VHH binders against Type II restriction enzyme MwoI (mwoIR). Designs and how they scored, part 18

Target 1, 363 residues: Type II restriction enzyme MwoI (mwoIR), of Methanothermobacter wolfeii (Methanobacterium wolfei) (o59646)
Amino acid sequence: MKNPKFTENQKEIEKEEFEFLQKLNFIIKESLELFNTNLKNSMKFINYITLPIIMASIESKSFNPFSEIIEKHIAFILNSKMNSLGYKFLPLGYSSDLTYENDNSIIHIDIKTANLENPSDFKDTVPLGINQSSYPGVLDCKIRGKNIKADCKKIKVYPNIPTTYNNKLTITNALLFIYPDYKEIIDEIREDYIAIRELISINLKDILTPIEGSLEEFLNYKPSNEKKRLEPILDNIVRGYFIHDKLRHEFSENVEKDLEEFEKKIIGIAKKLKEREIKPVAILSISIPNGELAPHYDDEIVSGKSWGSSFRYHYKKSGNSVFKGLDNKASRAVFLHINKEYLPVLKKYFDPITVYELTEKRL
Below, E stands for the ipSAE of ESMFold2; O stands for the ipSAE of OpenDDE; V2 stands for 0.75 times the mean of E and O plus 0.25 times the DockQ between their complexes.

## First folded at step 5 (VHH)

Design n01 (from m05 with L107F; framework vhh_nb_b201; at its last look DockQ between E and O 0.01; V2 from the best seeds 0.00; counts 0 for: pae E 16.9 > 2, unsure alone 58.0 < 65, grease 25.6 > 24.2, placed apart)
Fold by ESMFold2, look of step 7:
Structure n01 (fold): chain B 363 residues (1-363), chain A 123 residues (1-123)
Amino acid sequence: as target 1 above (363 residues)
Amino acid sequence: QVQLQESGGGLVQAGGSLRLSCAASGSTFDDYAMGWYRQAPGKEREFVATIWSGGSTYYADSVKGRFTISRDNAKNTVYLQMNSLKPEDTAVYYCAKDTLYGSGSYFEYFDYWGQGTQVTVSS
């Protein structure tokens, strides 16, 4: 028994999805120079954001410090271009990063970043949140790597986005930005930050004595969560000293010397971040199948091991990354940008590499 | 059909120099890359250097400052000048060309490979 044939409605849905993918590809590809220019302008201020990046990294094993910057610039580009083409911005609360509408469609676009050193985030797959697909996932019923019930693979997990909003077709896309790893740069200063926080901790009385008795009572109280109580205070002092230029000369000369040496390390890290080109390695544009196309993408859209907390679209896992109901077999996942330096490493993860070009090429 | 012919391999003492050549024949599209990969016995093929049709060059970290890639557009030939050679540079060196095939707005990269030339660096 074969899979059901595509209905005429399903073919029309794929035509609409393909037409929007072409529009999105054109918009982003046309705008790449502006994106790169705006990103370089943000880097003029890297010295001011380096300490916040270090502080945010203390809880993370891997970190892309520029993901929010990328999202803001892409949102600006899309809002400018989508509005000029008759799409209106439509914030829907629990929705994707960007939502738009016109007379026929509701458009959901999610901007995703991936670390080149972590291929599970981009190779043949894109992770989806509950608000980033209208296609129901097949439940993955594992606990600690073991399948607890074989039959639960037949259970559909419904996402938060409907296949239509009234009469308007839901179209869902992802823009995936692959970047080089920055972990090594951030890791080298993380240990130093922890040491500075401990240095401030042992000298805390130097700064907080004006409220007599209260600090001494706090320090002498030994609850089971003593370290958690001090962390916000220590982080506040770090912000006051290094960001706001306060609390200078409130410590002993030896402590002040150590704080100044750490400040020099912050400046050095900022220079390393600026020196490393932060251009994306690649930009992929991905059309995510609408839920009315079920069951044709059931092998590609699956729910993760948290019983519906996450989905993945395996745009290449089954050997198909195409609009399955279209005669032209156009790719649902295409490269809009390849940093030429990284083509050899990208060929390890992608074969073939399908590229969108603005100008038709002959032969 | 694109055909690639490597030459210039051989045996050289550590600290020495060698120059590889790769002549390409056949049809060429705009915006292509030519370059060099190497494979030591029992290891995976490793990127060495590439040069794009527009002139941009890129190198693996292990060869930066020692190797130089260049091209002669009139002869459709790419060169790899290898200086300060080390025993760890010993490998079969493959010339590769990456070019686009397709029509309209959608294209795929296709890879063409030479048969390889042996480079051996004695200690």
Scores: ipSAE 0.397, ipTM 0.791, lowest interface PAE 2.7, mean pLDDT 79
Fold by OpenDDE, look of step 5:
Structure n01 (fold): chain B 363 residues (1-363), chain A 123 residues (1-123)
Amino acid sequence: as target 1 above (363 residues)
Amino acid sequence: QVQLQESGGGLVQAGGSLRLSCAASGSTFDDYAMGWYRQAPGKEREFVATIWSGGSTYYADSVKGRFTISRDNAKNTVYLQMNSLKPEDTAVYYCAKDTLYGSGSYFEYFDYWGQGTQVTVSS
């Protein structure tokens, strides 16, 4: 369907969005070196954070172990830059990772990290929460891509973020940092970790002696919609033992030996992680349409998976289409950086790939 | 064909001020970003300032607080007010115009360039 004609106001909104996008792109590009250097500081402490990384990664098979570190790091750098440029930090509660105020706009910046091995997180779409977009998403009457009813009316899902704050335009941007998942490293210890948890599970009675007689009931307890108490208890014991150096004499000698061996493996993994170069495969900058631009992007902003708790902005249509342009002049989504080594892989998902470089253009 | 013509350069003493102008012709002006760059002898061309179509501005750290970029759409002209000039500001200053909507931040975004105007700041 041909998008309706933009009103003058909508044009102005897009103009503002695009201008900020360009500014943000500039800031990010200038900060690339900072991203690379400062992250290394965290790696000095890799020995202390390896186990938490492992524990977190075991819950999600596609988890990037550095995801949280990266996100925090990026947020910090970006915040510093934004402040230096006169943007006032303005956290608004249920909002994006970073929120800023200037004379004309309230700016939301959502920082996202994606695993290269999980293309659903970055290919053609960017996921958004209802607190990260001002655009009312369209909830399709579809289940798993099939229409439930042919004449089903589209339902708008309204986000928590308004299109304007006190006459200031809401601007929302997503910054997507695609990283390797480093899965090969985590996979080296995953099975061992699972085994250790099982080992601890079998020997819980040694640690939980005060619960004698009711241990089974205790462990099988399910608080509401949560997992059985057993799971968090196991994790707690792992933390106590390996992080806090507690519980060292609560297990049998044989179990202790196994735990010590696992500790050595953790150290080994830490070393491997430390030796890895943590650089983004690609950086994608995306301007999310303001809700006042509806219904121009209705086909591109869909709330489907969570029935109103999340959105996806399809910044690129399926197939060999290009990124959606802003007023047919420029794209709302731009690659700011690409590691050339990964170009062949990225081309599987994006074609063409346009990267804007901070290089001199020969005219 | 788009043409950019810089003016206002010259010799000035340290601490002095200059105002550069760049007149654009041959295309619409309002919807495009404009920029100033400079190149000192023996150095690479460097970013100075950009102004987007909506009036947003960005400056290099080296000139922040001293230089102001502005535009007059009615005159198709972009300006660079340079205050508190330093000898290190000595360079040929180039005006640049974007051909893509609001994208003028880096050299790669600009498709048209002026011939440049010499700015010399004496100690």
Scores: ipSAE 0.000, ipTM 0.210, lowest interface PAE 15.7, mean pLDDT 81
ESMFold2, look of step 5: ipSAE 0.312; ipTM 0.735
ESMFold2 (binder alone), look of step 5: mean pLDDT 77; pTM 0.794
ESMFold2 (binder alone), look of step 7: mean pLDDT 77; pTM 0.793
OpenDDE, look of step 7: ipSAE 0.000; ipTM 0.191
ESMFold2, look of step 8: ipSAE 0.000; ipTM 0.297
ESMFold2 (binder alone), look of step 8: mean pLDDT 77; pTM 0.795
OpenDDE, look of step 8: ipSAE 0.000; ipTM 0.233

Design n02 (from m15 with Y54W; framework vhh_8h5u_2; at its last look DockQ between E and O 0.07; V2 from the best seeds 0.00; counts 0 for: pae E 16.1 > 2, unsure alone 58.1 < 65, grease 28.4 > 24.2, placed apart)
Fold by OpenDDE, look of step 5:
Structure n02 (fold): chain B 363 residues (1-363), chain A 122 residues (1-122)
Amino acid sequence: as target 1 above (363 residues)
Amino acid sequence: EVQVVESGGGLVQPGGSLRLSCAASGFTFSDYSYAMGWYRQAPGNQHERVAIIWSGGSTNYPDSVKGRFTISRDNAKNTGYLQMNSLKSEDTAVYYCAKDTLYGSYWEYDYWGQGTQVTVSS
């Protein structure tokens, strides 16, 4: 069914959305140098954060410490810029990473990261929480692409975010950072780290002497749905030893030697990380439609896997069309940054790619 | 009242250099909401932006002047500059300094001065 013709109000809403998108795009694009400078500053301390990076990465999380740093810097820069433009930071409880208020709008900005080597993180869709978008998602009656009921009515899933706050338009944007995988660096030390954990595990009695009589019970304790206490304890010992240097000589000499060797390896990894100079391969700015634009984008915004607790925004429509505005002229997803080296890879997932550039103007 | 005053133009030989100045009043170039642009207009041609500097310090140049022209600003003096090196005859034009303001999705100049004539001739 041809989507009903959009109303003038809807047009105006979209106009405001795109205006803000452009402002945001400019802010981010214009601040890239500052962003990079700050990243370098953070990297001066790579030696101190390498082990935490390793620890976090091994927990089966695609943890990118550089992405995390970048994300924080972007948030910081954006906040500063937004404030300078008269936007007021407005925490509204459980909501997007950044929320702002101006005279006409309440703005939600969510910052997301994705690994290039994990397309599921960014392929075709951007996940949104129920507290981030004002657009009602559509609960699909399909399971794994198959209809469970032929005559199933689409269910609207209403988010916690209204379309307006006190007559101020809700604007929602997502910033997606796609970063390269540097898992190979972590993988170099992964086995060593595991070995170290095991080594510590078998020697815990040396450190946990005060509870020697109940050590096994203590370590095997599993409160409710939590992991066994052993894992957090191991992590704690790792931190105590390598970060705080507090547990020296608590182990036998041979164990200490192994720990010291691992420490050297950590330093090596730090060096490698520093030399990698990892940056996002792409930055996407995405304007999420306001709920008042429903049902024009019903095909683009669906309820996520959590049966109404999340949404997925499709910046690529079914059939490989790009999600655009109501007039199909402007893309709601814009690349602010692309590392050209990765362009071929990005093209696999994004086609066409719309890039925001600071262009010349002729008078 | 917003005012922009360009200066520094003149006659120069090909290969020569000039430094243009733009004194602004009534607004601050360093304000995030603004950008400073240098534009030129040659006889019979449209206005062409030859340089722009945004509040963050980023700059852009068309290919025609890239590598030869440098835009900068002194925030303390609220003054913009255009260093023009390796000048060519085709650079002959009236040069204008403009205050650009972001209007939603685009930059638009609000104010410019009387301009300063740059003539490159042997």
Scores: ipSAE 0.000, ipTM 0.180, lowest interface PAE 13.6, mean pLDDT 82
Fold by ESMFold2, look of step 5:
Structure n02 (fold): chain B 363 residues (1-363), chain A 122 residues (1-122)
Amino acid sequence: as target 1 above (363 residues)
Amino acid sequence: EVQVVESGGGLVQPGGSLRLSCAASGFTFSDYSYAMGWYRQAPGNQHERVAIIWSGGSTNYPDSVKGRFTISRDNAKNTGYLQMNSLKSEDTAVYYCAKDTLYGSYWEYDYWGQGTQVTVSS
């Protein structure tokens, strides 16, 4: 009962999911050179984003402007090409970035990036938000780090995306871009930035004098739970000085020398980022099972790291990641690109590696 | 049991046209589980996909032949076609049709025919 036979409707759903995966893979594979060219063009402007990257490395360790750049270039490619396959752009507001429709289907595509040094984000699994699947998953009722469990057998993790919209089938896909870590370049300057913030903090009295109350009282105001007014003011002064060429010569000569030395370090980091070839390690294309295919993927689609508010699709749970109701042994997870330099590293994580191309051999 | 037979190749001058045919037996092109593609191989090279038609009828082409090549099919005759216009010397190759060429399970040439030679020379 747990693994009943596929119904004819379920087989038809998988045929439609497979057909779309073939179309998507073809478009992306044929567009890789344009994507690489567009990405390199964005890097011509790296000087303008290097300081924001450095600042974000302290405040939000998950901020990665390359992720957004990648997502926008892929979105451009898809928006430009999907019409030729009979799909029109259909923005639904609160859903994934890329939604399309044709006569029979509504398509959701999510673009994800993963750090090669964090395999839990890409190896045999893909994280999904509540708006990136239509398949209900197993609810994890264990409290993190505690030996406490609840019996939640009667409920599942329920996504926002329905299995159909009216009579149109929901099809959901992920495009996963695996990148090397750029942390070493940013780590080179992070401690220097912290020192600059402290230097500015020590010298605030020279340029900021409250009309009433004390400077100390003013700076201790907390507009958020974990941030004082001081930190936003320091960041504002950094942006004003280094990005907008303001506040120059408002500090003492010794402070100005230290700020100018840091500016030289920012320029050096920007040069290192500009010289880095920005190619993904790999691109993985994943067809996410529609919820009408339950229970056939119940073992693969489970709650994510957040209690009932996210999912993980374990597309290779100990075996091949296939369309279970189709006889063709097609994979739901297919590599569209592998950077040759990283193939030995990828072989440590993946066996087999299923690649989309005419003359593929098992790598 | 599943077979395809390519035909329609030949010798043409640059700028010429050819129409290739792919007759299928043992399966039906309109089966939702299958796609059909045209591929070419010049001596010493791997196969290159030059056209694909999915079971639902949608088509696509790489940039190297887009606008010059057109894939089609006649489901009543279970036959696929490749119309090749504005041929160039770099189009010289053996052309093959194949089914199921886009799914990732063990890329075997299970359904390759013998191919048909296309030669573009001045």
Scores: ipSAE 0.000, ipTM 0.229, lowest interface PAE 16.1, mean pLDDT 77
ESMFold2 (binder alone), look of step 5: mean pLDDT 74; pTM 0.758

Design n03 (from g15 with S27F; framework vhh_7aqx_2; at its last look DockQ between E and O 0.01; V2 from the best seeds 0.00; counts 0 for: pae E 17.6 > 2, unsure alone 57.4 < 65, placed apart)
Fold by OpenDDE, look of step 5:
Structure n03 (fold): chain B 363 residues (1-363), chain A 124 residues (1-124)
Amino acid sequence: as target 1 above (363 residues)
Amino acid sequence: QVQLQESGGGLVQAGGSLRLSCTTSGFTFSIYTFSWFRQAPGEEREFVGAISWSGRTTDYADSVKGRFTISRDNAKNTFYLQMNSLKTEDTAVYYCAAEDFYTGSYLDEGYDYWGQGTQVTVSS
């Protein structure tokens, strides 16, 4: 179906989105050096956060171990810049990472990190929570890519964010920072960590003596809709032992030996992490359409993996360009930074690549 | 009233240098991004270069990269195009343009304000 013509109001909305996008792009581009510098400073403390990183990374998901650090860092830099430019910080609950207010708009900025080795996070789509966009996504009636029924009506996924706040336009931007995943480093210690958890699990009786006789029942207790107590207890013991230097000598000598060896491995991983250059492969700036622009972007904003609780903005449709322009003037999504060394890799996912300098260029 | 006025154009021999100035008035200079454009006879207007509102970032067309430099002086409400190693193909009318970073409404042309242009002729 030929996309309906934009109404005059929709054009104005898009214009405002464009204007802010340009401003934000400048801000980010001029802050690139700050991103790099300040993140390096955080790395001075990598030895203290290595184990938490490992613990958080155990989930089979290719996580950049620095994702949380990067997101916090970016948020800080952006907030500082936005404030310096006169944007009023607006802390709203159930909203994007950063929210600001000016005379005409409420601005939401969502910061996302992606791993180069996890293309699903950046290749075709950017994930959006219901708190990160004002555009109602389309919930497809599909099972495994097929329509359930031919007459299935699409249901909208309505976000928590309205299209306007007190007559101020909601503007939503996503900033996607693509990093190497550094998975190889975590993979080096993953199995060891799992083994250590198992070891601790087997020997919990050594440290939980006060509840002897009821230990099994205690550990196996599972509240409704929760994990067994065993899991969080194990994590707690890990933290106590390795982070707080507690529970030493509570285990048998053999177990202690193994724990000490693991500690050495943690130190090794910390060193490896510290030696890595933490720089983005690419930075993508995306203006997410306001909900008042429906249905022009319905095909591009569809339910995510969580269906009714999230959606994704799709960049590429079959046979179409990667990024849709704003009234043919500029793209809604542009690369603000590309590491040239990774350009060939990025070209596998994006073709063409639209880069923002002071002027928009296509590569 | 907003004004952008180019100056410094003229005739120069190939290999020579010129410095163009764009003097502005009627708006807050420090919050604008500034650009230079040029248009040769029979050709479309083309981007030459730009400088960000902060002055930290510059961008140049490939054809002038390494030869041309853009700078700004906020105290004088003026920004400049230093043109070195001029070539005959650099012959054009040069235009300065301004874009508001903070509040700017991007006109259809992408810039809020334009100068009238100054002729630069590079002879062989």
Scores: ipSAE 0.008, ipTM 0.234, lowest interface PAE 9.7, mean pLDDT 82
Fold by ESMFold2, look of step 5:
Formats: structure tokens, sequence, C-alpha cells
Structure n03 (fold): chain B 363 residues (1-363), chain A 124 residues (1-124)
């Protein structure tokens, strides 16, 4: 078939993208042991935060604050290492997490997280939106591998990031961190927490002493939103009891027994969280093609939904994500870290798995 | 500098009582789990009991349940082992230990900080 050849300028762009990918991979891989040490140290207060996490989960939402700790540490490492290599931090990065410049390039790095139980966040793709790439994305005219119409036409949607800025090449990378899901662990205790809240509510009059006014009148007060009438008070009592050692022995013996059982469950959950790998399941480093490389990556940067504004880079569709204009055909998506315990699960989603091994490069 | 120091050991008649103290420095009491271990001559150290980071949960070896009680006093940076109904089998060097937010470990390998020990001798 008749496809455009890479121009010399396009080949030079890919050389710069590849060279930066190697620098980034070296920085992150070299820093993994420091990261592991600091992560272990940060877990010293897991017992303190486990109950707040359980309490927050009642709204049928849970987030994993440990992923934020890891992401902040990676950003710290990047800021330190990039500055030492002559890249200057730019605070005005078009919604990218980190933006840098040197004499030749503007660097955009996005740190992305994905839950292992939600494969659409990481399987063969990484989300780009309209502000995390310079490549004009193609609107998807296929549903489940079939064209919507026989004569589908390519429609390109341009993102917010230019291909160059003041004669400096835009280079875009993503670091994708895949984490275990923690919701199952928290869900084990959610119903127990609801039961404890109810138990406290039934026994509330035994522990509240009126200062002024009637306790019964206070408990029957109905604010404009009756759905949340007592829950803040009950949650406060839970914090007082379990975190601050208040109200201990103020309840009946049967109630105290149930509170003690729940405390044992909190401790058990904290132990499970610490023993479960809080480290990422995998770290994937991705070089996202510059927009001047169009049309060579049109099949790989497409909308995630029909006519959606959210675009994705498909980096592992049949193992085809390489620097197409370079002789070495190096991968644009490389694993920097794999937790061996999860390798069988990862192989369900990634085939092949390309792993970066530490190599020295003169910088 | 994190330090643990036991005190209160000594000679006691069988059936008597004794209270051991573990004075701590360089610790934030609300973070660490504190435990007592003991070691008789020629034996491995064995778990005696632990108190959780909140102070609400205690655990004891079966051999001392109902006779020993662990407590803590944050104002004095001290935790205690109250030993009642002492038996000659309780004769040992008693150690206090601390671990970061793990509770109730029966194995000494789980503890990061140790005191120097205090001798308890129970005579028949």
Amino acid sequence: as target 1 above (363 residues)
Amino acid sequence: QVQLQESGGGLVQAGGSLRLSCTTSGFTFSIYTFSWFRQAPGEEREFVGAISWSGRTTDYADSVKGRFTISRDNAKNTFYLQMNSLKTEDTAVYYCAAEDFYTGSYLDEGYDYWGQGTQVTVSS
C-alpha cells in the first residue's frame, strides 16, 4: 500500500522523543530503591488513617490516598533530577502534571493512575483528553471493530498543545501507575461500620449529658435536610471513641463488646493494607507521538468514545506501538516495574510485555 | 533517639504480684504498639502480651491470660505489666518491645526496638 514516508524532520523528532524516553526511564528506574525505602517509612501511620478511610467509604465512594503519596514522591524525584540535568520547570503547563524546558524542547509529563480492576483505564491505552498531547486525534468511526458506515472518513480533532513552542519541540510522556484495588478490603468492614453507627445512635442518650435544654428536644431537631440528621454526630462519637479514647466505658457491657470487636477489625484491615502491596502493580513509561508525526499514528490516537472529546493513545494494540520512523523500532511503551505477584494478571492485558532494564547512558 | 527501659523486676513469692514499667523516650505513644516478652534461661524469647496503638486492644499469651494486665500512661511515657498470681514458671528476664503499628506479634522478629530487660524471679 501507498503510505507517506517519514520525512527527515519527522525522523529527527522521533530521535528526540526516543532520547528523552531513555533519560526519563533511567531517572525513574534508578530511583526505585529510594522510592521503596521512603514508601515503607510513610506507612508508619497506617493505623491512624485506616478508620478515616473506612468512614469516608460510606458514601459508596472510596479513593486510595496511598496512590497520591506515591505520585507525589515520583513528582519530587522528577523535579529534582530534571533540574539537575538542565531542564527548567515551567509552572504554566497546559494541564500536564509537570512541564519543563531546555534549549531545544518543551517537556510535558503526565502521571496517571489506574485501578487494576478497571481495565479500561490501562488496557492497551492511556487517556489524553485534548490538553495532554500535540497529536491531532481521529474521531472513532468504528464500533467494536466495525465501521459505523461504509464510507467513514477520518476527522481530525486538534488538541490544545502545539507541536512546537518558540521553535522548541514539544515532547509528551506519560507515566502510568497501575494499582491494586482496595475497595474489596474496605467493603469487608463497611456493613460493620454502619452497624456500629446504628448501635451508637440507639445508645446516644446514655452518653450525652445536657448542658442546657432538653436532650430529647436536641435529638428530635429536624434540619432542612433530614437525610443527614444525626450522621455527623455519630461519626464524631466514633472518632472520639476509637481515635481519642473518649467515652470509653460509658456504654453498656454489650455495646462495649461490639465496639471492641470493631476495633479489632479496624486493626485487621490496617494490617491487610500494609501487607498488601501498596506499591504499584506496574509502572509503564509511554512516549506519546508529537503532532508533526501525523498521519503515521492516526490509527493509534483515536477518541475513546464516538464523537467524544476524550482521546486515547493505543500503545499496545497487537504490540505495534514503536518509534515507526526509527531503524531500531524501539517501543514507545515500556514497563519500568512489575510486581511479580501480578504478572499472570498483567499478561491477560499486555502481550507482549516490554521491560526496561537499567543501562547507563552518558548524559 | 528511641529508647526503652524496663524497671520493677525483683524477687517475689509464688502467688504474689509485681508491676513492671517500661519507660520510653523518642516515641509518639499513639503510633507504636508495645509488647512484653520474656526469656527463661536456655529458652527462646516468648510473647507475653501487647497493647494496641489506641490502648483499647490488648492480647495475651494463653499462659498469662487472666493473671497479667498491660496498660499505658501517656503523660509519663510509660507502659506497664501488672503481674498477679505469679508462678515459678513466670521466672524470666522480661523485655519491653515496640513495633510500628503492628499488633500482637508472637514472634520477636516483628519488633524494631527493645529494652535491656529486667529479672523477675518467683520463689516457691
Scores: ipSAE 0.000, ipTM 0.257, lowest interface PAE 17.6, mean pLDDT 75
ESMFold2 (binder alone), look of step 5: mean pLDDT 76; pTM 0.778

